VHH binders against Band 4.1-like protein 4 (epb41l4a). Designs and how they scored, part 13

Target 1, 289 residues: Band 4.1-like protein 4 (epb41l4a), of Danio rerio (Zebrafish) (Brachydanio rerio) (o57457r11to299)
Amino acid sequence: FYCEVLLLDESKLILTTQQQGIKKSTRGSVVLDYVFSHVNLAETEYFGVRYCDRSHQTFWLDPSKTLAEHKDLIATGPPYTLYFGVKFYAEDPGKLKEEITRYQFFLQVKQDVLQGRLPCAFNISAQLAALAIQSELGDYDPYKHTAGYVSEYRFVPDQKEDLEDSIEQIHKTLLGQVPAEAENNYLAIAKTLEMYGVDLHPVFGEKQAEYFLGLTPVGVVVYKNKTQVGKYFWPRITKVYFKETQFELRVLGRDCNETSFFFDAASKTACKNLWKCCVEHHTFFRMPE

## First folded at step 19 (VHH; from bb4 with T104S)

Design cc3
Fold by ESMFold2 at other seeds, last read:
Structure cc3 (fold): chain B 289 residues (1-289), chain A 123 residues (1-123)
Amino acid sequence: as target 1 above (289 residues)
Amino acid sequence: ELQLVESGGGLVQAGGSLTVSCAASGFTFSDYAMGWSRQAPGKERELVAMITSERSTYYADTVEGRFTISRDNAKNTLYLQMNSLKPEDTAMYYCAAGDEGTYSIHPEEYDYWGQGTQVTVSG
């Protein structure tokens, strides 16, 4: 057995039978524990390890199953590639107890912004990128940060010169912020963005209309294109059900009537994955904080 | 064919603990969602806990933090560990099963039921 776990700091953790004793009969929890220990996490409940199958669908490694029971993972290798990341986004990452937990959230959200999963307007992009530069480089120093220095780094998907100029101007105003402070300020801004912590799943409604279900810290959001067309808070969800490719969400309305919403996933595998992720989110976020 | 048989009920003092179990047969246990409901005299049946085919759990507010549901797929057995018991927990406890995709707070979403085991909490 040979796998690479890609970490949020762009480093890799190599796990093998020879070095760690990891075999296909090993449970996912053992793999997760190696990863959590490697990054020094105590608040592990927010994090997981995911993989991509040959059909490009992503799954979270299940800690209670053996690696062999992850058939769609096993079919991809060896070698195997796993991705460490935030599974459940804290609604307020500033309330996380450990600095290392907030740092990992910062790395995850920075990646989400860079890869376009967390869209933000020009002025917010400049503020976030400046905070990221402050964390990585420290205080602006005209002897080290010469014209064009921002171009050496990528913070957002479409990083044009006008944005880079704004980033530099803001970086100059952050003098004295230590890396942890800049990272916390980054998260304080990012947590307010609409797509913060949203796990999108493509689904189909009536007449094969295309939607996305977003699993979020507060509930399930239904999107058509970029427009929210439904929002259902976790405490109001009374049933999450799947059969074959059909997914059902039942919600208690304010009038105390329950309404079911039905969607189809592209495949049986996608449907079960959506269901499992939705149930796991409900379990995690139904309780306060 | 499909059978659910509860056991482990009895008398217990308030503040005490009790574990009830449900032996299942006649179906592939790991493919089913499993749950516990209870019915006290003069009251409607209440789902108190459930565990999905993928081991996610739900607890009613009235038992959250005190009860723990678990399943042993190798032994085809469902458990409910009840701690810090109160007189209000006195009821007949029923084992339930629903198909693979079941995750619901409603007892009517579960297709199969056992005969029940009585739990009585004296105070």
Scores: ipSAE 0.803, ipTM 0.925, lowest interface PAE 0.6, mean pLDDT 92
Fold by ESMFold2, fold request of step 20:
Structure cc3 (fold): chain B 289 residues (1-289), chain A 123 residues (1-123)
Amino acid sequence: as target 1 above (289 residues)
Amino acid sequence: ELQLVESGGGLVQAGGSLTVSCAASGFTFSDYAMGWSRQAPGKERELVAMITSERSTYYADTVEGRFTISRDNAKNTLYLQMNSLKPEDTAMYYCAAGDEGTYSIHPEEYDYWGQGTQVTVSG
């Protein structure tokens, strides 16, 4: 067995039979424990390891299954590529107990912003990028940070000169923030963004109309054309069900009546993955903290 | 023929512990969601705990932190470990099964049921 685990700091952890004794009969929890130990993480419940199958569907490694039982992973290699990341986004990352946990959240959310998964308006983009620069470079120093220094770094998908000018001006105001403080301030802003911690799954409604189901820290959100058209809080969800490609979400209303919402996934595999992710979110967030 | 047979019930003192088991046969156990419900005299049936085909769990608020559901797919057996038992936990406990995609708080969403095992908490 030979795999690379891509970490959030862009480093790699190599796991092999020879070095760690990992075999296809090894449970996913053992792999996860090596990764968690490597990054010195105690608050592990928020994190997981992902893989992509040959059909480009993404899955979380199941801690209770053997590696051999992950048939879609096994079919891709060896070698295998795994991705460490935040699985369940804390609604308030400032309440995470350890700095190392907040640091991993910072790295994840920074990646989410850079890759466009967490859209930000211009002013928010400038604030976040300035905090990221403060964390990486420290205080603004006009002798070290000469014209154009922001351009050496990427913080958002569309980083134009007007944004970079704004980033520089904000960086100048952050004097004295140590890296951990800047990172915490980054998270405090990012947690307020609409798409923070949203795991999007494409689904179809009537007449093949495309929707997205967002699995979020507070519940399931339904999107149509980038617009929220429904929001169902985890404590109100009484049933999550799938059969073949059909997905059902049943919700208890304030009037004590229950309503079911039905969607189709593109494939049986996508439907089961949506279901599993939704159930896992429900179990994690229904009784928060 | 799908069969569910509960065992392990009995009389226990308040504050005590008890494990009930459910032996399953006649189906591919790992493909099913499994659960425990209970019914006390004069009360409605309540889903106490369930574990999905993918091993996610749910617990009713009345037992959260005290009860633990688990499954052994190699032995086709479902377990419920009950700790810190209270007289209010006295009930007939039923093993239930639903198809692969089942995750629900409602007992009526489970298709197959055992005959039950009585748990009585004195004190």
Scores: ipSAE 0.802, ipTM 0.924, lowest interface PAE 0.6, mean pLDDT 92
Fold by ESMFold2, last read:
Structure cc3 (fold): chain B 289 residues (1-289), chain A 123 residues (1-123)
Amino acid sequence: as target 1 above (289 residues)
Amino acid sequence: ELQLVESGGGLVQAGGSLTVSCAASGFTFSDYAMGWSRQAPGKERELVAMITSERSTYYADTVEGRFTISRDNAKNTLYLQMNSLKPEDTAMYYCAAGDEGTYSIHPEEYDYWGQGTQVTVSG
């Protein structure tokens, strides 16, 4: 067995039969424990390891199943590629107890912004990027940070000169912020963004109308044409159900009436994955952090 | 021919612990959601805990932190470990099963039920 686990700092952890004794009969929890130990995490409940199947759908490695039981993973290799990341986004990352946990959240959210999963307006993008530069480079220093220095780094998907100029101006105002402080300030801003911690799943409604279900720290959000058309808090959700390709979400309204919403997934596998992720979010988030 | 048989009920002192079990047969156990409900005299049936086919759990607020549901798929057995028991926990406890996709706080969403096992907590 030969596996590469891609970490959030862009390094790799190599897991093999020869070095760790990992075989297809090994449970996912053992792989997770090696990864968690490698990055020195104690607050592990927020994190997991993902893989992509041949159809480019992503799944979380199940700690209770053997690697062999992850059929869509084993069909892709060897070698196998796994991705360490945040599974459940804390609603307030500032309440995380350990700096190393907040650091991993910072790395994840920085990646989310860079890859376009967490859209940011121009002013927010400049602030976030300046905080990321403060963390990486330290205080602005005109002898080190000459014209165009921001261009050596990528923080957002479409990073143009006017944004880079704004980033430089903000960086100059951050004098004295140590890396941990800048990273915490990054998270404090990012947690307020609409798409923070949103796990999107494509679904279909009546007449094949396309929707996305967003699994978020506070509940399930329904999107149509990038517009929120429904939002249901975890404590109000009374049933999450699937059968074949049909997904049902039942919610309790303020009038004490319950309403069910039905969607179809593209496949049985996608439907069960949506259901499993939704149930796991409900379990994790229905109680306040 | 799905059958659910509870056992392990009895009399226990307040603050004590008890484990009830449910033996299941006649179906592929790992494909089903499993749960425990209870009914005290004069009260409505209440879903106490459930565990999905993928091992996610739910607990009613009244038992959160005190009860633990678990399943042994190799033995086709469902368990409920009850700690820090209170007289208010006195009830008939019923094992329940729902199909693979079931995750619900409502007892009526579970299609199969056992005969129950009595748990009595004295003060």
Scores: ipSAE 0.808, ipTM 0.927, lowest interface PAE 0.6, mean pLDDT 92
Fold by ESMFold2 at other seeds, last read:
Structure cc3 (fold): chain B 289 residues (1-289), chain A 123 residues (1-123)
Amino acid sequence: as target 1 above (289 residues)
Amino acid sequence: ELQLVESGGGLVQAGGSLTVSCAASGFTFSDYAMGWSRQAPGKERELVAMITSERSTYYADTVEGRFTISRDNAKNTLYLQMNSLKPEDTAMYYCAAGDEGTYSIHPEEYDYWGQGTQVTVSG
């Protein structure tokens, strides 16, 4: 068994039978514990490890199952590639108890912004990028940070010269912020963005109309054409059900009446994955953090 | 023929602990959601806890932190560990099963039921 776990700092953790005794009969929790120990993480409940199947669908490694029971993972290797990341986004990462936990959240959210999963407007992009530079480089120093220094880094998908100029100007104002402070300030801004912590799943509604279901820290959000058309908070969700390709969400309204919403997934596998992710989110977020 | 048979009920003093179990047969146990409900005299049936086919759990607010649901798929057995029992927990406890996709707080969403085991908490 030969596995590479890609970490959020772009490093790799290599796990093998020879070095760690990991076999196909080993449970996912053992793999997760090696990763958590490697990054010195105690607040582990927010994190998981993902894999992609040959059809490019992503799944979370289930800690209670053996690696052999993850048949779509096993079919991809050896070698196997796993991705460490935030599974459940804390609604307020500033309340996380340990700095290392906030650092891992910072790395995850920085990746989300860079990959376009967390869209942000020009002024927010500049602020976030300046905070990331402050964390990486420290205080602005005109003798160290020569013209065009921002261009050596990528923070957002469309990083043009006018944005880079704004990033530099903001970096100059952050004098004295230590890395942990800049990272906390980054998260404080990012948590307010609409797509923060949103796990999108494509679905179809009536007459095969295309929607996305977003699993978020506060509930399930329904998107059509990138606009929110419905929002159902976790404490008001009373049923999450699937059969074949049909997904059902039942919600208690303010009038104390319950309403069911039905969606279709593209396949049985996609439907079960949506259901499992939704149930796991409900279990985690139904009670306050 | 699908059967659910509860056992382990009895009389226990307040503050005590008790484990009830449910033996299942006649179906592929690992493919089903399983749950426990309870019914006190004069009251409607209340879902106490459930565990999905993928081992996610739900607990009613009144038992959260005191009760633990678990399943042993090799033995086709569902368990409910009840700690810090209160007189208000006195009820008939019923094992329930729903199909693979079931996750619901409502007892009526579960298709199969056992005959129940009585739990009585004194004092």
Scores: ipSAE 0.806, ipTM 0.926, lowest interface PAE 0.6, mean pLDDT 92

